# Designs tried in a protein design chat: VH-VL binders against q7dma9r51to147. Part 33

Target 1, 97 residues: q7dma9r51to147
Amino acid sequence: GDQVIYHCTVRTLDGVVVESTRSESGGRGVPIRDVLGNSKMILGLLEGIPTMHKGEIAMFKMKPEMHYAEIDCPVSAPENFPKDDELHFEIELLDFS
Short names: E, the ipSAE of ESMFold2; O, the ipSAE of OpenDDE; V2, 0.75 times the mean of E and O plus 0.25 times the DockQ between their complexes.

## First folded at step 12 (VH-VL; framework fv_umesolerbart)

Design D2 (at its last look DockQ between E and O 0.90; V2 from the best seeds 0.84)
Fold by OpenDDE, look of step 12:
Formats: structure tokens, C-alpha cells, sequence
Structure D2 (fold): chain C 97 residues (1-97), chain A 128 residues (1-128), chain B 107 residues (1-107)
């Protein structure tokens, strides 16, 4: 699979940050390094990231079944996760190879 | 018919304030990211701000950050731009513009900031 | 921010002739590039998005090409209603930025 490096901020429809890699959003400032199809990631990211290009900042909206609320989701839901809500994802694709 | 109609443009003095409105019709307003784009007289286009469908996610151009506030009322199908500390360089026609969505077969939606619907614009003039 | 540069500033073309407009980005914007047409006293109208996809209702004579940092808008056979200013815009990264525009005028 393709290796990807990206920043990710996840917000509820109410604007609450559920999770973020960015320091300004409470994250550690460290981007995520994954291998598509060979890393544990939510379905929405698996499907969304391939639509992006290196250097792109994209905004996604995902239904519950596409993010942490997915049945058999390989990624644990973060703290204070709203199980039944849509989430918005801001993804900055830093590298793609 | 899908339509955006701006209003509120006026002549104001430097340092003044003004609130613009954009009325949407013909589509599900609450589902779309909305934008303000401005154009100084005889000049090009400048993106000003966007606001998410629910209003919780907002971005500003550096030129207006701290002075302008974008907001929306989905019940009224309205977009707003509160402008403060206005400067001469803020003189422009202000357009509201819609960001379309692309819905993938997977079920995810990607917002595209290639604006597909524009209002007619409203003129803001900042002059002493 | 990504700087978008359009050339030429003014393009004089006769009706029925081919018009070629260029847009350059200071860094790669991949295919996240849109073209707009603006006539005097009117709002911009989206012609192309995704660098090469015509928007709904846009005549086939309009076509977009390119990727990365170099893009082209082509009007295969200029019609009288096509004389206007054309803007390119990247939406690869915010802040979203426009080119300075190319005025297509009658020769």
C-alpha cells in the first residue's frame, strides 16, 4: 500500500475538536504516518485520503458508519466521541508515496 | 432556482462597521459551506472567509482576520459578514458564494472550494 | 499563500478564433484549479473545476488542461458572448487564491 503522512483534525458539527494532530487544536503537532490498506484507520480516511494530492488541504464530512462508529472499526474512538453524529475532517496531506 | 442575494453594502468611514447579509434560496442551505469573496473596483477577486455547514468551522484571509466575523443562520437561510475597523482597502463588491459538495460512492462527502453559485454582490465603500 | 499568475493580461482575439489563456501557480496545486468568467457588472461564473471538468451548462468550446503549476483555459472558437475577464483560482490550500485575470477582448 501507499505510504501517507498527514495532519488531521476531527470536529463535531458543534465545533468540538474530537481529535487533532495539530498543536493549535490541542494535538502534539506530529503528523500521522500510515500505510493505506496496511494500517489501522477509519474507513472514511481510507476512502478519503486517496482522493487527495500531496500538499492538499481537504475538508470531509463523514457519517457515523464511516468513522469511529463503524462496525468493527479498527481504531478506538477518542475521548468524548459522539457516537451518532456526523464528523468533519480537515486533512492536510503532507506526503504521499 | 438556486440563488444567492447579497445586501447591506454602504458607504462608511474608515474605522466604521458594517454588516452584510446573503439570502439563499432554491437549495438546502444548511448542507453547504459558504464563502465571502470580494473584488475591489477594477481589480481581481479575493477570498475572504468560509464557514462550514453548521457554522462551527471558520477560516479567514489574513487581511481580514480579527476584524471580520462570518456567521450564518440556517433557519433563515442567511449568511452574514460583520465587518469592523474598516479600511479603505476593504472597499469592494462583496460576493457570497457556495462551495459545492462531492458525495463519493463510499458515503464520504468532500467539500470543493470551486464556487459554483454566486450572488450579484453588494458594494462596500470605505472612504473619509 | 499560493500565488496565481495569469498571462497574458490582455488577449485580443477575433471571433471564431482560438483563445489560449495561461495560469501558473507558485507551487503545485495538483488539479485543484478552477476557471471563472466575469462580464462587466456581473458576478463570476464558474467554467471549469478540477482543472479540466466543465461545469454544468458550460459550452463545449471551453476546456481546461494542466496540473501542478501550469494550467490552460482554451476557447476553441471564440463567440461574441465570450469577451470577458477570466480568472483562475486554486483550492488546493487555504487561503484560496485567484489569478489577476486575463481580459479577452475583440481584435
Amino acid sequence: as target 1 above (97 residues)
Amino acid sequence: EVQLVESGGDLVQPGGSLRLSCAASGFTFSSYYMNWVRQAPGKGLEWVSYISSSGSWIRYADSVKGRFTISRDNAKKSLYLQMTSLRAEDTAVYYCARSPEYVYESGITKYIFAFDIWGQGTLVTVSS
Amino acid sequence: EIVMTQSPATLSVSPGERATLSCRASQSVSSNLAWYQQKPGQAPRRLIYGASTRATGIPARFSGSGSGTEFTLTISSLQSEDFAIYYCQQYNRWPYTFGGGTKVEIK
Scores: ipSAE 0.865, ipTM 0.945, lowest interface PAE 0.4, mean pLDDT 95
Fold by ESMFold2, look of step 12:
Structure D2 (fold): chain C 97 residues (1-97), chain A 128 residues (1-128), chain B 107 residues (1-107)
Amino acid sequence: as target 1 above (97 residues)
Amino acid sequence: EVQLVESGGDLVQPGGSLRLSCAASGFTFSSYYMNWVRQAPGKGLEWVSYISSSGSWIRYADSVKGRFTISRDNAKKSLYLQMTSLRAEDTAVYYCARSPEYVYESGITKYIFAFDIWGQGTLVTVSS
Amino acid sequence: EIVMTQSPATLSVSPGERATLSCRASQSVSSNLAWYQQKPGQAPRRLIYGASTRATGIPARFSGSGSGTEFTLTISSLQSEDFAIYYCQQYNRWPYTFGGGTKVEIK
């Protein structure tokens, strides 16, 4: 279990924000706090966040099976979420402990 | 051969406008984040802006935010920088630059902003 | 904004000798650091990324080291074509920032 604290914004390939932690993108402005190996997380975050360093802002593209189209995905997608599309993720890693 | 070719640099007055173009060839342009980076005469390099592969994500340096607009046309393999309200400190050679990617076998791709391909630049001079 | 500081500003070196260039970041950039070479009238050329990984086609005499806030570029046996300006650049987070450069010139 490592604890990770991060902001995440998810967009379609054509730029529609479909989910974000950031207030400027419709979120609450509160970062996500997860424990790797314990918290329910999509596969793309489980793989992508360990490639990052504290303080990094990274841009990812994820195939559907790495997010909400994962078989038996442990988290629910937002309503009308395009779970069969490749999606772009901006992740700011605030802490990795 | 992979190439980036900038054009549109010119002499303009302060407060003026100018549009730069960058033509890409030899690679799948639509797969890459693209950047503008500038260099004032005799000075170092300054990152100006990036635009995502689809054109949907855009970031600017504070020095140009609100005055410059980055855009791309993937069908034409072209990157653009529309500059307005130009100032003397915008005088520079403007380079377009490519951000490479790392593709993980699992199905995620990470974009790397250590620019692997650069054009030869186009000179913008802002002088009264 | 992460400020990148390079030293020395100018390094005078004889051909065949070792050149050592330093780069300091105002905050940790971990290993998200690149080095570029720029010759007069030319675009920058990427030498190193990930602090220590040589880009494709870069000769083995170029090596990078460091992590966090302190980084070094070493040219182990300077060749005539290596006289140029060298820039470091962090890509840990936007805005991506460059050092002021180190000019390597003939002593």
Scores: ipSAE 0.780, ipTM 0.913, lowest interface PAE 0.6, mean pLDDT 92
ESMFold2 (binder alone), look of step 12: mean pLDDT 90; pTM 0.909

Design D3 (at its last look DockQ between E and O 0.87; V2 from the best seeds 0.82)
Fold by OpenDDE, look of step 12:
Structure D3 (fold): chain C 97 residues (1-97), chain A 128 residues (1-128), chain B 107 residues (1-107)
Amino acid sequence: as target 1 above (97 residues)
Amino acid sequence: EVQLVESGGDLVQPGGSLRLSCAASGFTFSSYYMNWVRQAPGKGLEWVSYISSRGSWIRYADSVKGRFTISRDNAKKSLYLQMTSLRAEDTAVYYCARSPEYVYPSGITKYIFAFDIWGQGTLVTVSS
Amino acid sequence: EIVMTQSPATLSVSPGERATLSCRASQSVSSNLAWYQQKPGQAPRRLIYGASTLATGIPARFSGSGSGTEFTLTISSLQSEDFAIYYCQQYNRWPYTFGGGTKVEIK
């Protein structure tokens, strides 16, 4: 699979940050390094990241079945996760190889 | 018919404030990211701000950050731009513009900031 | 921010002739590039997005090409209603930025 490095901020429809890699949003400031298809990743990211290009900042909307609320989601839901709501994902793709 | 109509443009003094409005019709306003784009007289286009469908995500151009506030009322199908500390360089026609979205077969939606619908614009003049 | 540069500033073309407009980005914007047409006293109208996708309702004589940092808008056969200013715009990263525009005028 392809290696990807990206920043990601997840917000509820009400603007609450669910999770973020960015320091300004409460994250550690460290981008995520994954291998598509070979790492634990939420379905929406697995489907969304391949639509992006290196250097792109994209905004996605994902239904519950596409993010942490997916029945077979390999990633644990973060604290205070709204199980039934759509989420917005801002993704900055730093590297794709 | 899909339509955006801006209003509120006026002549104001430097340091003054002004609130612009944009009325949307013909589409599900609450589903779309909305933008303000401005154009100084005889000049090019400058993106000013965007706001997500429910207002949870907002971005500003550096030139207006801290002075302008974008907001929306989905019940009224309206977009707003509160401008404060206005400067001469803020003189422009202000457009509201819609960001379309692409729904992938996978079920995810990607927002595209290639603006497909524009209002007619409203002129803001900042002058002493 | 990504700086968008359009050339030429003014393009004089006769009706029926081919017009070629250039847009350059200071860094790669991939294919996240849009073209707009603006006539005097009117709002911009989106012509192309995704660098090469024709927007709904836009005549087929308009076409876009390019990727990365170099882009081109082509009008295969200029019509009288095509004399206007054309802007490119990247939406690869915010802040979203426009080129300075190319004025297409009648020769």
Scores: ipSAE 0.898, ipTM 0.954, lowest interface PAE 0.4, mean pLDDT 95
Fold by ESMFold2, look of step 12:
Structure D3 (fold): chain C 97 residues (1-97), chain A 128 residues (1-128), chain B 107 residues (1-107)
Amino acid sequence: as target 1 above (97 residues)
Amino acid sequence: EVQLVESGGDLVQPGGSLRLSCAASGFTFSSYYMNWVRQAPGKGLEWVSYISSRGSWIRYADSVKGRFTISRDNAKKSLYLQMTSLRAEDTAVYYCARSPEYVYPSGITKYIFAFDIWGQGTLVTVSS
Amino acid sequence: EIVMTQSPATLSVSPGERATLSCRASQSVSSNLAWYQQKPGQAPRRLIYGASTLATGIPARFSGSGSGTEFTLTISSLQSEDFAIYYCQQYNRWPYTFGGGTKVEIK
């Protein structure tokens, strides 16, 4: 597996930020580091991120089953997360190695 | 079939305000990210702003941030650009432009900012 | 901000000849590059996206190549309707940026 380092900001379709790695959006300012094939990832990112390249900022829309409403999802949703909603994900891929 | 038509371009004084409109037809407007792109007379193209399909996600070019506000009304199939504190360098033809989608096999969607549909443009002139 | 540089600024070509237009990005945009054609008084028209994918309805004489920082638009046999200004544009990340354009003129 390849290592991916990325920022992620998640909004409801009505515009509420529900999770972000970015400090300006309420996060810690620390990007996520995952290893493709080994790290626990939501399905939508596991499909989308491999199609991205270093330095890309992409906008994804995901139905619940592709994020935290996946049956037996290996990643825990944050508290009060709308896991049954369709959501927008902005991904900035900082590194793909 | 698919059409975008801008309106509201005018001659305005520096410091003035103007509201541009873009009417969409022939496609499901509420499914697409929409953009404003401008072109100063005799010059190249500059991306100005985008707005997400439901209006929940917005980005601006630094040259217009704080002065321009993008919005949309999906019931009216309309995109808007509210312009304030206008400057001479804002003189341009303003285009609305559509970002197409790519749908993955799983059904997740990626938005592509290689604009497939453009309006004819509306001219904004800012001069004393 | 990713700066897109097009060359040459003007390309003089006879009808029926091959035209080759270049576009350089200040940092990698991988294959997230589009080409547009613009004629006087008209809106831009997308020709190519994904660096090399021909948009629907665009004649096969147009082709794109390149990846990373260096890209080329080729028109294999210039037609009278192809004399226009051509712009490249990166969509790897906002702000999305365009090159300064290459004007293709009749020689």
Scores: ipSAE 0.698, ipTM 0.880, lowest interface PAE 0.7, mean pLDDT 92
ESMFold2 (binder alone), look of step 12: mean pLDDT 93; pTM 0.942

Design D4 (at its last look DockQ between E and O 0.90; V2 from the best seeds 0.85)
Fold by ESMFold2, look of step 12:
Structure D4 (fold): chain C 97 residues (1-97), chain A 128 residues (1-128), chain B 107 residues (1-107)
Amino acid sequence: as target 1 above (97 residues)
Amino acid sequence: EVQLVESGGDLVQPGGSLRLSCAASGFTFSSYYMNWVRQAPGKGLEWVSYISSSGSWIRYADSVKGRFTISRDNAKKSLYLQMTSLRAEDTAVYYCARSPEYVYPSGITKYIFAFDIWGQGTLVTVSS
Amino acid sequence: EIVMTQSPATLSVSPGERATLSCRASQSVSDNLAWYQQKPGQAPRRLIYGASTRATGIPARFSGSGSGTEFTLTISSLQSEDFAIYYCQQYNRWPYTFGGGTKVEIK
């Protein structure tokens, strides 16, 4: 279990921000903390984040089954989240320990 | 053959405006992040801006933010750079450049900003 | 912004000689580093990405190494077509930044 601390901003393909940890995008400015192998995470992040390094900003595109439309997804989507859409994810990895 | 062709470079006065175009062919344009990169005469390279494959994500270098607008038209396979409030330091060859993608086994895609295809460039000169 | 510093500014070498070009990042960029070759009047050509992966069609005499903040491009036996300016570029995070270049010229 490595700890990962990251900011995440999610947009529709039309450019609408649907979720963000960043204050400039409507979030609270508080990054997400997950423990790999223990914390519940969407499939796309489980695959993508381990390939990132501290300080990296990466741009991912994920089809619905790789995020909240996964069958039996272990993470609940917020209300009003477009879980059936292909989405763009910007991830800033602040720490990988 | 995969190709990017820039156009619209010209001689303009300070404070002026120009619109650059980049025509893409030989690849699925709508799948790729696209970039503008510039090079002042006799100088190194400076990344200017990117735009996501859908057009939904845009970033600018601080030196151009608020003055330049990147856009794309996927139906026309074209990338644009609208430049306003031009300054002498904007004098450069402007390149259109493609960011390749890496597809993970799960099918998620990561975009790689190590530019694999470049156009020939178009010269913008800002002087009186 | 991550500052990329290349050295030397100019490298004078004879054909067939080994050329070693250095690139330093002001902070870690992990393996997210690319090398480009540019000849006068031409667009840059990507040689290496991921610090050490040769782009398609790039001859084996070009190799990249390094990680974090220190990177090297090596040309193991310089050919006549290799005299050019070489740029490193980080793509760990935007704004993506380039080094100032190393000009490889005939000694």
Scores: ipSAE 0.762, ipTM 0.911, lowest interface PAE 0.6, mean pLDDT 93
Fold by OpenDDE, look of step 12:
Structure D4 (fold): chain C 97 residues (1-97), chain A 128 residues (1-128), chain B 107 residues (1-107)
Amino acid sequence: as target 1 above (97 residues)
Amino acid sequence: EVQLVESGGDLVQPGGSLRLSCAASGFTFSSYYMNWVRQAPGKGLEWVSYISSSGSWIRYADSVKGRFTISRDNAKKSLYLQMTSLRAEDTAVYYCARSPEYVYPSGITKYIFAFDIWGQGTLVTVSS
Amino acid sequence: EIVMTQSPATLSVSPGERATLSCRASQSVSDNLAWYQQKPGQAPRRLIYGASTRATGIPARFSGSGSGTEFTLTISSLQSEDFAIYYCQQYNRWPYTFGGGTKVEIK
């Protein structure tokens, strides 16, 4: 699979940050390094990232079944997170190889 | 018919405030990211701000950050731009513009900031 | 921000002739590039998005090409209604930025 490095911020429709890699959003400032198809990844990211190009910042909208509420989702939902809600994802694709 | 109609443009003094409105019709307003784009007289286009469908996600151009506030009322199908601390360089026709969405077969939706619908614009003049 | 540069600033073309407009990005914007047409007293109208996809209702004589940092808008046979200013715009990254425009005028 392809190696990808990206920043990701996930927000609820109410604007609550569910998760973020960015320091300004409460994250550690460290991008995620994954291998598509070989890493534990929510379905929406698996499907969305390949639509992007290196250097792109993209905004996605994902239904619950595309993120943590997916059947057999390999990634656990964050603590106290309502996984049945629509989420918005801002992805910055830093590297793709 | 899909339509955006801006209003509120006026002549104001530097340091003044003004609130622009954009009325949407003909589409599901609450489903779309909305933008403000401005154009100084005889000049090019400048993206000003965008706001997500629910209003929870907002970005500003550096030139207006801290002075302008974008908001929306989905029940009224309206987009707003509250402008404060206005400067001469803010003089422009202000357009509201829609960001279309692309729905992938996978079920994810990607927002495209290639603006497909524009209003007629409203003129804001900042002058002493 | 990504700087978009259009050339030429003014393009004089005779009706029926081919018009070629250039747009350059200071860094790669991949194919996240749009073209707009603006006539006097009117709002911009989207012609192309995704660098090469014509928007709905746009005549076939308009075509876009390019990727990365170099892009071209081509009007295969200029019609009288095509004399206007054309802007390119990247939406690869916010802040979204426009080129300075190319005025297509009648020769």
Scores: ipSAE 0.895, ipTM 0.954, lowest interface PAE 0.4, mean pLDDT 95
ESMFold2 (binder alone), look of step 12: mean pLDDT 93; pTM 0.940

Design D5 (at its last look DockQ between E and O 0.66; V2 from the best seeds 0.79)
Fold by ESMFold2, look of step 12:
Structure D5 (fold): chain C 97 residues (1-97), chain A 128 residues (1-128), chain B 107 residues (1-107)
Amino acid sequence: as target 1 above (97 residues)
Amino acid sequence: EVQLVESGGDLVQPGGSLRLSCAASGFTFSSYYMNWVRQAPGKGLEWVSYISSSGSWIRYADSVKGRFTISRDNAKKSLYLQMTSLRAEDTAVYYCARSPEYVYPSGITKYYFAFDIWGQGTLVTVSS
Amino acid sequence: EIVMTQSPATLSVSPGERATLSCRASQSVSSNLAWYQQKPGQAPRRLIYGASTRATGIPARFSGSGSGTEFTLTISSLQSEDFAIYYCQQYNRWPYTFGGGTKVEIK
């Protein structure tokens, strides 16, 4: 049941941003709020976020199966998202409570 | 033995150019982010640049952006730093450094920029 | 950019005694803090990462503590090979930055 609040920027292996919560990267500037064990989340975030401390910025690389190419993924991919690619996920964990 | 060996440091005039090389051995070079870190004589350490494992994602310190170009050749297990428009403040020992990674059983990889392997450095002197 | 400040600049310690080195960050770096040892004419050697985790092969007399903005490296019983310069480094937020160093020398 822990609440996690985080910014996420997703990039191709070449560093091209494909999705971000940050305004400087084309997002709305609003962090994601999820409840571990309740909110529907991609598998890579469910595995990666518990390895982080509050305030940490971490860079993860995720195989497609750990994000939107997971079989029966509980979360829909954003429009025109490269769901079959290995991608970088940069996470800033603002709160873990 | 895991090893990084820099070469190409020299005495150059201001405004000059120089290419540094770093030869890697004893590990899977193509799996790691690589870095250049420099140390001016009698001074502390300054991160200069990194390059992703594939070579496609690059960042520079503001002090060198536009003048230095990092590159890698994974087949030759080599990292490079092409330096141009050199200034006196670029005088330093230049180190090649490896960023470790941790592969989790789930299939995600977490990257760390706490450098675990360093070369012995190559000296660049920019002076008239 | 996050400024890392180390103190003292020089620490004179007798062999066998304890050395305590301080590192302060201008803003929180969480636990993403490393310590390096550098001897004359040599490259830095990573001692500690994650603020408190000893790197492989580092003797137990080296320990790190702290989080956020305040960090400490302790050498519990200084040996002759420990006289060197020690640097802290944050790796939380790009660009990654180092402290100015603490030189540990024989008293």
Scores: ipSAE 0.793, ipTM 0.905, lowest interface PAE 0.5, mean pLDDT 92
Fold by OpenDDE, look of step 12:
Structure D5 (fold): chain C 97 residues (1-97), chain A 128 residues (1-128), chain B 107 residues (1-107)
Amino acid sequence: as target 1 above (97 residues)
Amino acid sequence: EVQLVESGGDLVQPGGSLRLSCAASGFTFSSYYMNWVRQAPGKGLEWVSYISSSGSWIRYADSVKGRFTISRDNAKKSLYLQMTSLRAEDTAVYYCARSPEYVYPSGITKYYFAFDIWGQGTLVTVSS
Amino acid sequence: EIVMTQSPATLSVSPGERATLSCRASQSVSSNLAWYQQKPGQAPRRLIYGASTRATGIPARFSGSGSGTEFTLTISSLQSEDFAIYYCQQYNRWPYTFGGGTKVEIK
C-alpha cells in the first residue's frame, strides 16, 4: 500500500475538537504516518485520503459509520467522542508515496 | 434557481464597523461551506473567509483576521460578515460564494473551494 | 501563501481567433485550480475547475490544462461575449489565492 503522512484535525458539528495532530489545536504537532490498507485507519480516511494530492488541505464530513463509530473500527475513539454525530475532518496531506 | 444576494454595503469611516448579509435560496444552504470574497475597485479577487456548513470550521485571510467575523444562520439561510476596525484597504465589492461539495455514496463528503455560485456583490467603501 | 501569477496582463485577440492564457503557481497546487470569467459590473463566473473540467453550462470552446505549477486556459475561437477578465485560483491550500487576472480585449 501507499505510504501517507498527514495532519488531521477532527471537530464535532458544534465546533469541539475531538482530536488533532496540530499543536494549535491541542495536538503534539506530529503528523500521522500510515500505510493505506496496512495500517489501522478509520474508513472515512481510507477513502478520503486517496482523493487528495500531496500538499493539499482538504475538508471532509463523515457520517458515524465512516469514522470512529464504525462497526469494528480499528481505531479507538477519542475521549468524549460523540458516537452518533457526523464529524468534520481537516486533512493536510504532507506526503504520499 | 440557486441564488445568493448580498446586502449591507455602505460608506463608513476608517475605524468604523459594518455588517454584511448574504441571503441564499434555491439550495440546501445548511449543507454547504460558504465564503466571502472581495474585490477592490479595479483590482483582482481576494478570498476573505470561509465557514463550514455547521459553522464549526472558520478560516480568515491574514488581512482581516481579528477584525472580521464570519457567521451563519442556517434557519434563515443567511451568511454574515461582521467587519470592525475598517481600513481604507477594505474598500471593495464583497461577494458571498458557495463552495461545492461531492457526496460519496459511502457517507463522506468532500468540500472544494472552487466557488460555483456567487452573489452580485455589495460595495463597502471606507473613506474619511 | 501560494502566489498565482497570470500572463499576459492584457491579451488582444480578434474574434474567431484562439486565445491562450497562462497561470503559474509559486508552488504546486496539483490540479486544484479554477478559472473564472468576469465581465464589467458582474460577479465572477466559474469556467473550469480541477484544472481541466468545464463547469456546467460552459461552452466547449473553453478548455483548461496543466498541473502542478503551470496552467493554461484556452479559448479555441473567441466570441464577442468572451471579452472579459479571466482569473485563475488555487484551492489546494488556504488561504485560497487568485491570480492578478488577464484582460482579453478585442484587437
Scores: ipSAE 0.864, ipTM 0.939, lowest interface PAE 0.4, mean pLDDT 95
ESMFold2 (binder alone), look of step 12: mean pLDDT 91; pTM 0.929

Design D6 (at its last look DockQ between E and O 0.89; V2 from the best seeds 0.74)
Fold by ESMFold2, look of step 12:
Structure D6 (fold): chain C 97 residues (1-97), chain A 128 residues (1-128), chain B 107 residues (1-107)
Amino acid sequence: as target 1 above (97 residues)
Amino acid sequence: EVQLVESGGDLVQPGGSLRLSCAASGFTFSSYYMNWVRQAPGKGLEWVSYISSSGSWIRYADSVKGRFTISRDNAKKSLYLQMTSLRAEDTAVYYCARSPEYVYEKGITKYIFAFDIWGQGTLVTVSS
Amino acid sequence: EIVMTQSPATLSVSPGERATLSCRASQSVSSNLAWYQQKPGQAPRRLIYGASTRATGIPARFSGSGSGTEFTLTISSLQSEDFAIYYCQQYNRWPYTFGGGTKVEIK
């Protein structure tokens, strides 16, 4: 139910950026706006963002089952995305509800 | 026993360069984010930089950005700080410090920048 | 940058008495707050993280409380080994910042 607004950068363990909301990492510079429990989100974000508070910048490591290798994952992976790899996520939580 | 040991601190002239090393033992070094934290004589603590477990995520305090470079060699279980354009205000004891992790049951890990293991420190003096 | 302010700068306390140390953040750090003890010539030792969680091996006389912008470290019965400098530190976001310290000394 809560609205969350956040920046996210995703890298492989070797440091390759696979996607980012940050302009310095190839994104549009626009944060994601999701609703917990309503928006389609990977399991790792659904589990990780509630551990955060507004204004926090957190670093997560997520095994494949927590992102695009999740059984019945509700979000399509980007093309050529390494869905079977463990990935690192930097999340800046700008707003929580 | 978990241990961090810094080395390379020395007396250096302003504008000089110095490379610090930190040797890790007793834990899986490649799994942890590592930090440099410094303390000027008689003063408080200042976070300097972190580097991710793989070495691909790096952040610096503004006071050192562009002058210091953090790096790691996971095969040698070593953390480094290359310091250039040194100034008098860089005079400090430099500590390496480990960021612990919190592992959640489902397979996410959150890194905690409340440093659980510290080295003994190495003194850098910048003076002419 | 989040500024951490500790008070008092020095706290004179008799052995066996209670010490109360204060830490204030310039903006909310929620519970992402740690406390460290540092003795002369030694590295800091982590006492508390998550504002109130005691680190492994830390005696029960150390307790932390607070959230948001106001935090307290309490030492319920000072022992001779507790005379040291204590630092708070936020880890809500980089750059991670420390308070200026509170020196706890024998009265």
Scores: ipSAE 0.732, ipTM 0.900, lowest interface PAE 0.6, mean pLDDT 92
Fold by OpenDDE, look of step 12:
Structure D6 (fold): chain C 97 residues (1-97), chain A 128 residues (1-128), chain B 107 residues (1-107)
Amino acid sequence: as target 1 above (97 residues)
Amino acid sequence: EVQLVESGGDLVQPGGSLRLSCAASGFTFSSYYMNWVRQAPGKGLEWVSYISSSGSWIRYADSVKGRFTISRDNAKKSLYLQMTSLRAEDTAVYYCARSPEYVYEKGITKYIFAFDIWGQGTLVTVSS
Amino acid sequence: EIVMTQSPATLSVSPGERATLSCRASQSVSSNLAWYQQKPGQAPRRLIYGASTRATGIPARFSGSGSGTEFTLTISSLQSEDFAIYYCQQYNRWPYTFGGGTKVEIK
């Protein structure tokens, strides 16, 4: 599969940061490195990232069925996270190869 | 009919404040990212700010950051721009503009910042 | 920010002729490029998005091409209502930025 490097910030509809790779949003400042199809990944990211181009910053809206509430989601939801709510994702695709 | 209507443009002195409004109709306002774009007289277009459908995501151009505040009231189907510390270079027609959504398969929506609906604009003049 | 440069600043074209407008980005914007038409006293109208996708209701004589840093808007046969200013805009990264515009005028 394709290798991808990206920053990701996830927020609830109320504006609460659920998770982020960005330091300004409480993250470590380290981008995620994944292999599409070979890494544990949220379905919405698996589907959304291939629509992006290198260098692009994209905003996504995902229903629960596309993230942690997906039936076979390989990624565990954060502790005490409302996985049944709609989420917004900001993705910066740093590399795609 | 899908429509955006701006209001609130006025003549103000430098350092003054002004609040713009944008009234939306003909579509589900609460589902869309909204933007302000401005155009100085005889000049080009400049993106000013966007706000997500729920208001949780907001971005500003560096030229207005710290001075302008974008907000929305989905119940009233209204977009706002509170402007403070106004400068002469803020003189422009201010447009509200909608960011369309592209719905992919399986329930993913991507917001596209290629603005498909624009208001008629409202003129803000900052002058002593 | 990504700087968008349009050329020429003014394009004189006769009715019925082909008009070719250029837009250059200071860095790649992939295909996240839109074109707008603006007539005097009016708001901009979106013509093209995704570099080459014609917006709903836009005549077939308008077409967009290009990717990365070089883009072109083509009006195959200029109509009287097409004389206006045209802007390109990237939405690959915020801040989203516009070109300086190309004025298409009657020769």
Scores: ipSAE 0.661, ipTM 0.910, lowest interface PAE 0.5, mean pLDDT 94
ESMFold2 (binder alone), look of step 12: mean pLDDT 90; pTM 0.919

